VH-VL binders against Exosome complex component rrp40 (rrp40). Designs and how they scored, part 36

Target 1, 240 residues: Exosome complex component rrp40 (rrp40), of Schizosaccharomyces pombe (o13903)
Amino acid sequence: MAEVEEKGLLSYYFPGERIPDSIISQDGSIRLGPGLVFQKKDREEEIVVSKAGRLHQTGKNAMLIDSRTKRYIPATNDQVIGQIISRFAEGYRVDIGSAHIAQLNALAFENVTRKSRPNLNVGSLVYARVSLADRDMEPELECFDATTGKAAGYGELKNGYMITGLSLSHCRKLILPKNTLLQTLGSYIPFEIAVGMNGRVWVNSENLSTTVLICTAIRNCEFMSDEEQIKYCKDLIKKL
Key: E = the ipSAE of ESMFold2; O = the ipSAE of OpenDDE; V2 = 0.75 times the mean of E and O plus 0.25 times the DockQ between their complexes.

## First folded at step 18 (VH-VL; framework fv_solitomab_arm2)

Design t3 (from r2 with heavy chain D31G, light chain S93E; at its last look DockQ between E and O 0.01; V2 from the best seeds 0.00; counts 0 for: pae O 13.1 > 2, placed apart)
Fold by OpenDDE, look of step 18:
Structure t3 (fold): chain C 240 residues (1-240), chain A 120 residues (1-120), chain B 106 residues (1-106)
Amino acid sequence: as target 1 above (240 residues)
Amino acid sequence: DVQLVQSGAEVKKPGASVKVSCKASGYTFTGYYMHWVRQAPGQGLEWIGYINPSGGYTNYADSVKGRFTITTDKSTSTAYMELSSLRSEDTATYYCARKYIGSGRYFDYWGQGTTVTVSS
Amino acid sequence: DIVLTQSPATLSLSPGERATLSCRASQSVSYMNWYQQKPGKAPKRWIYDASYRATGVPARFSGSGSGTDYSLTINSLEAEDAATYYCQQYSSEPLTFGGGTKVEIK
């Protein structure tokens, strides 16, 4: 795929938002790259964002959404979602979206011995806590609560779907005890959720359709009011 | 027409509290974040915090965190900021400013400002 | 925190002259805005998203820039342009403003 040279960065958009006509070239046909789609509303064609990101003009009549996520900077005691990228004798290398690959010791689990250590595969997802964070060192992870020594929800995340590229602010909102969005969704669809401070969220529900629906809602509702979130969820559920 | 109308000037002693109001009209209140910005006499602008449309989430600058509280009353379309444990350095004109929930990260409308003077 | 440095602090020019105001960020930013403030008044949105004029802003005003370097230009100064101009970023929290450039008309 030929790298398209960026001519200009305009703004950050979220899924469902319309690109204003004022920023669209009026001198001919427009080519839409990733993250942009044509939609028809009231017999008029409009350009709508399908992925969150920055709008780039790559040519006179070409635009795309760049969904490049900022690198996560590890912090001690952050809960994070990682992907196992390799195995070694003492544990696992884990991608947590930071500059450095994290290390997860095979013994860094509740009640684990050398003989009873979890067997994680490459590609597996893990919910873990950052136990060591240094700019000059590889982050270290643990899959137990630092205070109690119990698993406390940490460990392998089986099945489900992982959302990436969420803002830290959004993740912080999602972990609140009374989150309107999650409560609303939960009232219709039973689901499991793990929220990482590295901009990743894992969701699992009864089937793929419901899981995708929940993930879509989570992505789209970051800046919505409670009332808007409720309405949005209700409308989304009607599509099932 | 969109309007943000703030409460009147206040004079307080150090350690006291004051609550400033910002009444919004001419638009859907719940469609916007409300930010607060202050300006000390003869100085520049300083962002101090915001509240989301629902009123359930706030964020503050470190300089005021723990002392300032932003709230909203949706029924009256009014945003409030309570300033507690006032210090002399809190002397400033305080502005409310709205920010749309959608694309764009700018303040399109501002209140007229509320001057808070903290003096012994 | 992202620090915005505006230069010059004060700009004194005659009517009809060109004014260039600079805003430099300590790191790359994506959302840069400019506000005009006159003495005793609230700030007004002036330029948003680096290069777009707010409603009512004269065509003699323009904004440009990317990354860490942004500028506001007034092609031909008028007496009414006397004000302090602030740049503001919203790429990351906390939101920050520049120190401002005071434009004076001789």
Scores: ipSAE 0.000, ipTM 0.493, lowest interface PAE 13.1, mean pLDDT 89
Fold by ESMFold2, look of step 18:
Structure t3 (fold): chain C 240 residues (1-240), chain A 120 residues (1-120), chain B 106 residues (1-106)
Amino acid sequence: as target 1 above (240 residues)
Amino acid sequence: DVQLVQSGAEVKKPGASVKVSCKASGYTFTGYYMHWVRQAPGQGLEWIGYINPSGGYTNYADSVKGRFTITTDKSTSTAYMELSSLRSEDTATYYCARKYIGSGRYFDYWGQGTTVTVSS
Amino acid sequence: DIVLTQSPATLSLSPGERATLSCRASQSVSYMNWYQQKPGKAPKRWIYDASYRATGVPARFSGSGSGTDYSLTINSLEAEDAATYYCQQYSSEPLTFGGGTKVEIK
């Protein structure tokens, strides 16, 4: 059986997916609600999904993505950014945006003992790896590389600025070695970046204005072409 | 395993130039800033500059600015430093050291060092 | 430029004694590290972010401090600890190192 895998109304869409022309009315212009954007591709305009959810038609020529505030679904070995919400002798409870609060053992750091464990404060940000993910259990986090035991960029995220609500597809593109946006910015300014698969991105640089500028670029470039990203970054840098 | 392997010792005359290589292996080269630190005989450590190998941003210490250039070759995962108009005070061991582009402000791996001797 | 002043310049102690190395910054810093260097070898990451021990660093080492005053303590000195220890700030460019404290075993 050769089945065509075409999605329609009320189907679940992920960021980056294109809305099929079969759904789009040719009678009048289409008004896009939350979760949908227009994107130019080869002189043709198409509608792409920017937030995960189900496609709804809310009027004759109006569509949106119904994205009831969606929890992050933990997956083993995901890198995530969490915020400490409580602390106790054995570790921390960490918000990572999932249905269950995550657990971070006080010993889950590079070369620590019960006498030398970190003292992270409530409200602090951490970069961590999901070590245990199961839909019926609290996720577990570790702030070390599973193979080497070294920090490797995990641990407290000091200073800087965090943005949230980024799509998974955007986050996956940001971690690619040849990411156009980060390469372009990296010719003009020094910075640090941590990308969480839970839609959170942390940036640090030598001052807040530059850090916010980088975060703005990350948020605004999701659907830009490489050429558009390069031009956008050059224009943005001129504001410095 | 992460390794930073530097080129061999150099003996140079004043006014000459020297180029030192630092070949990286065991990690994604463009994911780390590459720094250079030097140490004169019997002295402490002096930071002299760095490069972002992804985009090419560089910054240099005032002590070597104008004479110092850091470059990279992504295809061979190699960073280079070049110091021109050499002076006797440039006699030192030169180290490359990497810093993750993410969180964590420290040098986690160092090259073995390259001794540069400037003698008349 | 942030100047780091390490003291003492040299510590000569017997095995089993407690060694305390001091590093004072000319202005407040957010990122302070310590590196260990033995003769003829590259420095090694030893203590990072004031108090975290790098992999392979024995538990007898501890780091502490904030703002302008930092210290590295070796609780019970062993022969293998003989080395020069450098503090390093990573808060502002230019990055700077202290002058080092050479630990010698009597």
Scores: ipSAE 0.855, ipTM 0.921, lowest interface PAE 0.8, mean pLDDT 89
ESMFold2 (binder alone), look of step 18: mean pLDDT 94; pTM 0.948

Design t4 (from r2 with heavy chain D31G N59D I101W; at its last look DockQ between E and O 0.01; V2 from the best seeds 0.00; counts 0 for: placed apart)
Fold by OpenDDE, look of step 18:
Structure t4 (fold): chain C 240 residues (1-240), chain A 120 residues (1-120), chain B 106 residues (1-106)
Amino acid sequence: as target 1 above (240 residues)
Amino acid sequence: DVQLVQSGAEVKKPGASVKVSCKASGYTFTGYYMHWVRQAPGQGLEWIGYINPSGGYTDYADSVKGRFTITTDKSTSTAYMELSSLRSEDTATYYCARKYWGSGRYFDYWGQGTTVTVSS
Amino acid sequence: DIVLTQSPATLSLSPGERATLSCRASQSVSYMNWYQQKPGKAPKRWIYDASYRATGVPARFSGSGSGTDYSLTINSLEAEDAATYYCQQYSSSPLTFGGGTKVEIK
């Protein structure tokens, strides 16, 4: 086999389109980055595009769709939700919805040792802080508070559901200490939430139905007054 | 062309310290991990540590942990390894080796090596 | 730590012969590389990700394997192939090398 190098723009794809097998190396396990998903159709596994954009090959069996949609611009100390797109001995490559893929070092966790480092899989979600945001460098992430060195909620997000495509303004409102929407929802349904400044929110609750309900509320209440939010939530809860 | 040029040979006494350098050229320095690998005379290769592109994270083999320190100077595109509390067992040729951050899981370019001899 | 065991330690063959070098890992690895080293020189990337030849590596070289068992094959040895070949895993920290196989050409 010839040496495979990182390739630039290969082709433009639309959501729902299948990546041709001729582009996919059959050697080893394929690593899907943003905009690509595995789909099983008629007992055959195929790679399908989930976002419109150009296909990039970033390594052997590593591909992603580069979408020209408004992307998050990393800023130092932003909390973000990322998705692991690849792993290597030193750490992880993480999609945080920015132009560049971020790096998360395996040692960037509270009290981590070589033996105790988290074992994140491709596709795993992580709540992290942007520790480095430089125009000339790839963003770096850390899963601990910069001041205390404690995890402070950062780390792997297990289970739950991730909402994408939220406005940054909405996310900023959600992280406020007193948020009417979240307080109202919380009064009915216990749940966990992680809010990323990158337009992503993760929610986990007792069951899928309640999780979906909460996510729906979060998505729909962005432009509602406090009174409207309360009413909306009450009505939504009645549907359970 | 990508080049990694290392500092010259060193002879030290046990307990002494030495700092070896690896100057990178022909590529964006901050896009790569820099690893260090050593080879004792007539022996195989041993990984001893790395520094990430930003220089904020390092890791070391247990055999050198606490004694060796890897650093970088981005302004000069140079990686350094300081070897302290030298032992006779540290006698080896030390190599810096580049690894791309974004893809690939291999060392694509190596320095020419720096021989460090520790003798009483 | 992942221990890589290479065999044989030394392989002496004549030009034109086939050489097979083995690398066995103590546990399953996902990424295996091979480096060629000649005396007094730095190692060179030779095979990466088990089966891909680095730029400039002759076609007579091939790599294969998965899990715990990997091999490097030279289909028809040439004098210039005399070197020590090291396997290296990049699956987990600490990174580790095999003990090397020295290929000698008679």
Scores: ipSAE 0.851, ipTM 0.927, lowest interface PAE 0.6, mean pLDDT 92
Fold by ESMFold2, look of step 18:
Parts: structure tokens; sequence; C-alpha cells
Structure t4 (fold): chain C 240 residues (1-240), chain A 120 residues (1-120), chain B 106 residues (1-106)
């Protein structure tokens, strides 16, 4: 998709960073939108980022920083849910909703070799741990526990249903051992769950309708009290 | 280290009940379903039920439904199975085995087994 | 219920030989595992999700298959591989196991 991709869609900038001259048109004056400013250095002007966000070119000679769109900022040891967008002999390119596409080495799985490596297809979901997060490099992922080397729930997420766009604070509450919503649902329904710090949650259960019901409950209960969550779950179960 | 340690062997008469414990250590107890699998002498493995320790959901195989109860004690990280109205066909080694609440459909750790013998 | 049929029931081979264990499901399965069990011991996770080797499983073991037809291969049999191997489906409840293949070393 490099031929169709607009310049700057994969680039995320922080305040103080400079915009490379290679992005700038040589014809006419440059109009800067929100998030970009001119700064003078030794009689020459350079374009500097003033707000964190994605660089957008809005015209031949116009650009801005889009700070309205939130994206996942990788942090080492985060659990994430990714979707495989391309595969190579040595690994996979994985979309995790970050500025850069992540990399997953074909050998980054429990007890695999080149001959016994996984065969994951484009479009497959994976649960992975961020092994390297660096502003200047593509994030790296591993599908094993850093300490034990075992899968420990990482790897391909088969079947089920994924919701996206959850806030980080919501995901942090969901991953806690004593989460009221998940505990309450777990008294009525058997299910599997994976929570990504990239705002993605995967659920699998007996059938798709039950799975979607659980996902809807997760999305709708973010700001409910414990008592409200319990009552909400009881009402939802009646619809089964 | 993850361990599942089961209670000792039991000898019972038909019609009695038996309660077997499975004490978990080295992991977050409520993060894993606990399954029970039995194996009659010289035979293969038979799944008989599970519990979600976090919420308490249980399900049982038809072969033992109505006689089989799985419970947990979160404070001691222990799962229990209780099988009532014992029959000679219930003579088996009973294993607890855990399954992660997340992705990964397999039993990653097993208890050492508890032999239950039902004889007149 | 999904019935798993393992063959052969017993496989008696010499060290260094290749062993192939078969597991056939009565209907399509998306989650197939293999467990190793030695006499008097609990089963151990051996191959999971058709082809992944558990930690500690030697590279001479490999798993393959999809749908209804699965296999476990031991490329060069060693004495320590003597055990019974069970396949197990986790696609639908009730969970079921195959009858086992006992691997013996001559």
Amino acid sequence: as target 1 above (240 residues)
Amino acid sequence: DVQLVQSGAEVKKPGASVKVSCKASGYTFTGYYMHWVRQAPGQGLEWIGYINPSGGYTDYADSVKGRFTITTDKSTSTAYMELSSLRSEDTATYYCARKYWGSGRYFDYWGQGTTVTVSS
Amino acid sequence: DIVLTQSPATLSLSPGERATLSCRASQSVSYMNWYQQKPGKAPKRWIYDASYRATGVPARFSGSGSGTDYSLTINSLEAEDAATYYCQQYSSSPLTFGGGTKVEIK
C-alpha cells in the first residue's frame, strides 16, 4: 500500500521535532496549520512541531499536525492485540493502531524453529507483548512471556470478536484481577478474554451472539458503579 | 513456579461421596478456569467439568451431572471436586488441570492426580 | 460430541526410527492438542494448537493437520519418548480426548 498511502499518515511527531526538508514542496510558500511553527536558525527557517500528533499534508503547500486523532503509543511490556497486514519469511508486519506498523519475528513464539514456525495469515489477530518501544523505530512484538518463554495466552486469537477504541483507563481496569464486570459476567457465562493496552479487547464464547453481548457490556460499562454493573449484567443475561 | 497439588488417595464404598482438593500456587488463581479430568485404570482420559474461580460458573459432563460439584476457596487458592452417589464406574484417577481465561485452548498444568477407588 | 479416533493403539519401534501418530475427528476441529503421559504420571502439554511444541519438547516432535485429520511425528525416536500420547479437541463442549497411542521402545 505504499503507492496509495499519503505522505505523513504513518508519521507521528512530538513537540520540538523538525520536519524533514524532503517532505516540503519547493514551489511557493508553505502554509502551516495547527501544530506546526516556523523557527529561525542561522538565517534559515525550519518547520518545528508544536503539538504531538500525526503529520498531515492538506495540499501541495499546506500541512498540519492532527492532534484530534488518538492512536496507541507503544510502551515496553504492554499487552496488545494486533492484526497481521503482511507476512514475510522472517516474520510479520502487524497493525497495533500505533504511528508505526509493528514487527513480529517468526521465531517470537514458544519453542519454535525455522522449520516449525507458525503460519499466520494476513488478517489474523494476535495477542502479543511489546518487546521494544522506541520513538524512532518500529515497535517490536513477541508472542511469549518475557520471563518464562511460554505462550501464556499470547499468539493467534482464533474465532471470537474484537472491539476497538477503548480508553487506556478502561483497559487498565479490565485487566485487573478483580474487575467487577468480568467477575459478574463470569458467574453466568464461560468466555475467553484478551485485553490490549492499545484499546482493543477480544472475547470468545459459546456463540457469536453471546460474544457480542459480552463485548457490548464491556464497552457500555466504563463509567458505571460496581452496583450498576451487576444490575446491568443481570438484565443482559435475561436476553440470552 | 506453578503447581497444582491434589489431596491423597481415597477408598470409598458405593453410595458414598468423595471430596478431592487441588491447591494452586505460583499464579493468580482467579485468572484460570479449573478443569477436572479422570482416567479409569488402564483407560484413556475423560473430561468431567470445570469452574471459573473468578465468577463461579460451572459446567459438568453428562456422565457425572447431578452428582458432581466443583467449588473453590479463593483465600486458599484451592479448587474442590465432590462426587456423590459413587459407583464402581467412578473408580479412576482424578486430575485437576488449568486453562487460562484468555486465549490458548489447552491445559498447561496438571495436578499429580488423586486415585479414588470405589469398592464394596 | 466430537469423537477422536487415534491410531495405532500401540506403536513399538526401535530408537532412531520415525513414529507417526494419527488422530481423526468426527467433525472439523479448530483447536487440537496433544498430551504426553508416562505410567503413573499426570499428562503433560506436548503439542498445542495442532503444531506448537510446549516448552521442553524436543525438536524431533512435530504436529500437523487441520479440520478432521491430525498427526504427531517423532523424527528419531529416543528411549525417553516411551509414553502414551493423547489428542484432545477444545473446539466444542464437551471436551474430548482420543483413546491414546502407546509408544514403546524395543
Scores: ipSAE 0.775, ipTM 0.891, lowest interface PAE 1.2, mean pLDDT 87
ESMFold2 (binder alone), look of step 18: mean pLDDT 93; pTM 0.947

Design t5 (from r2 with heavy chain D31G S54Y; at its last look DockQ between E and O 0.01; V2 from the best seeds 0.00; counts 0 for: pae O 4.1 > 2, placed apart)
Fold by ESMFold2, look of step 18:
Structure t5 (fold): chain C 240 residues (1-240), chain A 120 residues (1-120), chain B 106 residues (1-106)
Amino acid sequence: as target 1 above (240 residues)
Amino acid sequence: DVQLVQSGAEVKKPGASVKVSCKASGYTFTGYYMHWVRQAPGQGLEWIGYINPYGGYTNYADSVKGRFTITTDKSTSTAYMELSSLRSEDTATYYCARKYIGSGRYFDYWGQGTTVTVSS
Amino acid sequence: DIVLTQSPATLSLSPGERATLSCRASQSVSYMNWYQQKPGKAPKRWIYDASYRATGVPARFSGSGSGTDYSLTINSLEAEDAATYYCQQYSSSPLTFGGGTKVEIK
């Protein structure tokens, strides 16, 4: 008999599902935000999901469901930004915003051996390629280019700032070689950028102020014409 | 498949200018910053500066600022470095090197080098 | 400017010996790389981000360090490893290189 794995914090829940006791603090009272309700069962109270979304802890003893986050559906060869949520001898469990937590093998990096495996910390961001995507399996990730085997920008994303919740169409426009937004910004400021098809974008630059400016431009320009993007970015840079 | 092919060796007099080309192939040109690094004979490596692939923002080492100009031509996937008011101290091999616009702070490919000799 | 001091300047060892190349930064850095350069050739990416080996770099090479102190180790020196190795910081502008360590085979 196979064991049923429990969902945890940041997992996607559907209405009717129970929140596992393992993530509920037993020290002190617990407060429930939107999307969670208490339900009595045999003289005991359970916490049950009332709206689909991701479970977030908003304080020491406070939780809610964020229904606004759209779940990412993994596709093979997608570039994604993930956050490491746990670490094992063989690799990492990585949140990429999908129904299942993704797996990243410790050997899935450029020119590594069992003796030279990377040591990425819980909470670190990684840029990775989806190597296996299947409805019924946990997605698998690799931090190297499938053709060359080289890192090619995959791996840990140090420093910088990440924004989330971008539409797929916006992310696809950001990776175009002739992207107007990035070309306009690139005439004024240096930056590094990683775009995930899971609606996450990482930016790094000279300092936090400039990085936030770039992220603001990316988030706010989605529906602007090329001309509007150019004007908007120039005005925004003046205020830096 | 990635190649950075630089223009041939140059012999110049003091006070002249030189323009070195670096033609890129096998990748999306706008996806990579182009850096320039020089190496005087028998010496170590000295960083000159770079150009941003998306709009042409340039940055130079203060020690060389004012005499170097880095440009690109996207239609030919070629980067250029121009050095004016040449001095004998500018005798060196000049390398172009690319850096991915995303994460990863290193030069993954280098040009073969262009020797510039400044002699009276 | 971040100054990188490499030591020793020259390292002469017999085949099979362990070589250790040091690179010390004047300030803490987050991005340290190593390049290998043979005479008459462009530098090659060798070790990046302190400890990752570039494709084609033999497993006898390893990089380590953080903050201000970094090293490159060759576990069992081979004749083909004779070259000059440069460390390079990419944490802040201007980018800087160490003076190099020339590895020679006796």
Scores: ipSAE 0.780, ipTM 0.890, lowest interface PAE 1.1, mean pLDDT 88
Fold by OpenDDE, look of step 18:
Structure t5 (fold): chain C 240 residues (1-240), chain A 120 residues (1-120), chain B 106 residues (1-106)
Amino acid sequence: as target 1 above (240 residues)
Amino acid sequence: DVQLVQSGAEVKKPGASVKVSCKASGYTFTGYYMHWVRQAPGQGLEWIGYINPYGGYTNYADSVKGRFTITTDKSTSTAYMELSSLRSEDTATYYCARKYIGSGRYFDYWGQGTTVTVSS
Amino acid sequence: DIVLTQSPATLSLSPGERATLSCRASQSVSYMNWYQQKPGKAPKRWIYDASYRATGVPARFSGSGSGTDYSLTINSLEAEDAATYYCQQYSSSPLTFGGGTKVEIK
């Protein structure tokens, strides 16, 4: 197979650096979050970084620079949400918010062959498990359960919205089987969720409004009691 | 068939430098880590370092850190290891070995080895 | 660093006998591997992930173990099995090898 190298992006940007067009959706409707600004240079509009930090794609057409995120330290068997920053013939480089860029083999999926491997693009989100973690090594990812070899929810995260910058403690609470917040929300709105131990959460629901609402709730309820969470969710849903 | 073919034997003086090559064939070069392992005469195996498949990230054992440099040429599917500031203790057969990205933590293919002798 | 201690250093047995090679890790490891090396040759992957035989490895070879204790067993020794066997871990950096067990056939 011919080596196909797509122009990769560094996950960390400094002020003044340009975001490459290759990672920007061709649909032209990009929403810039914090740390990104439109600039005109030579009659062309470009996206420039205004704050140092890591670039995150938070939605289909939304990007931001996260400057306050504590660095995630990979641990073996952690589920993480990563962003594809570059692709090669045999795999991907994935930003998982750690010091090192993680490696994801193109075959590290359930029942994948060379012919049937997922075709992930730069900017795509992936739910993966850390298969190798060491302070002095590049983390390695797999998109299957280590025990069963099944996908078990791992893989490409299509559509939806990604929340970044959550505390690790909050993420740990969200993955518990009996989570009051998620149960409450789920009782009103069907949704999908992937929780990464790297402070990232992905949500998808029937429409953008409901997705945003759920994400808002997740962000705001970290320090609320169960009773407060329930009340907050009920009030929030009334706004729909 | 997967093959790793290394350069020939080298004899150097202490303080000198040598560059060993490992030419890969039979697989996609940029899909595997390339590791280097050495073996002193009559001794066991010692891991030296590796280079990642994509960006040239390298990691070295403390015993060779700062002296050894691993590089790759993707166009020729060749990995290199430059040994600088050679010492008598660096006398060994050096092997390149590929490592698959994934749950497997083993070397599936090895080069034939390159003997480097450091003598005054 | 994880230290792998192999025992015995040398094992001399007759054809048909059972050989048991031990590899003990200084701390718990996963993904223990074994390599066979004959004199003047490069090591060959032999057993991987503790218990899986590499392609071409005879059925008389088996691997077992978990945590800190691993073993390679040759159920009935053949003359061709004369070699040095190394265990190897890559659970954490740096990657390390055992000192090897030399199997000699009488």
Scores: ipSAE 0.035, ipTM 0.575, lowest interface PAE 4.1, mean pLDDT 89
ESMFold2 (binder alone), look of step 18: mean pLDDT 93; pTM 0.945

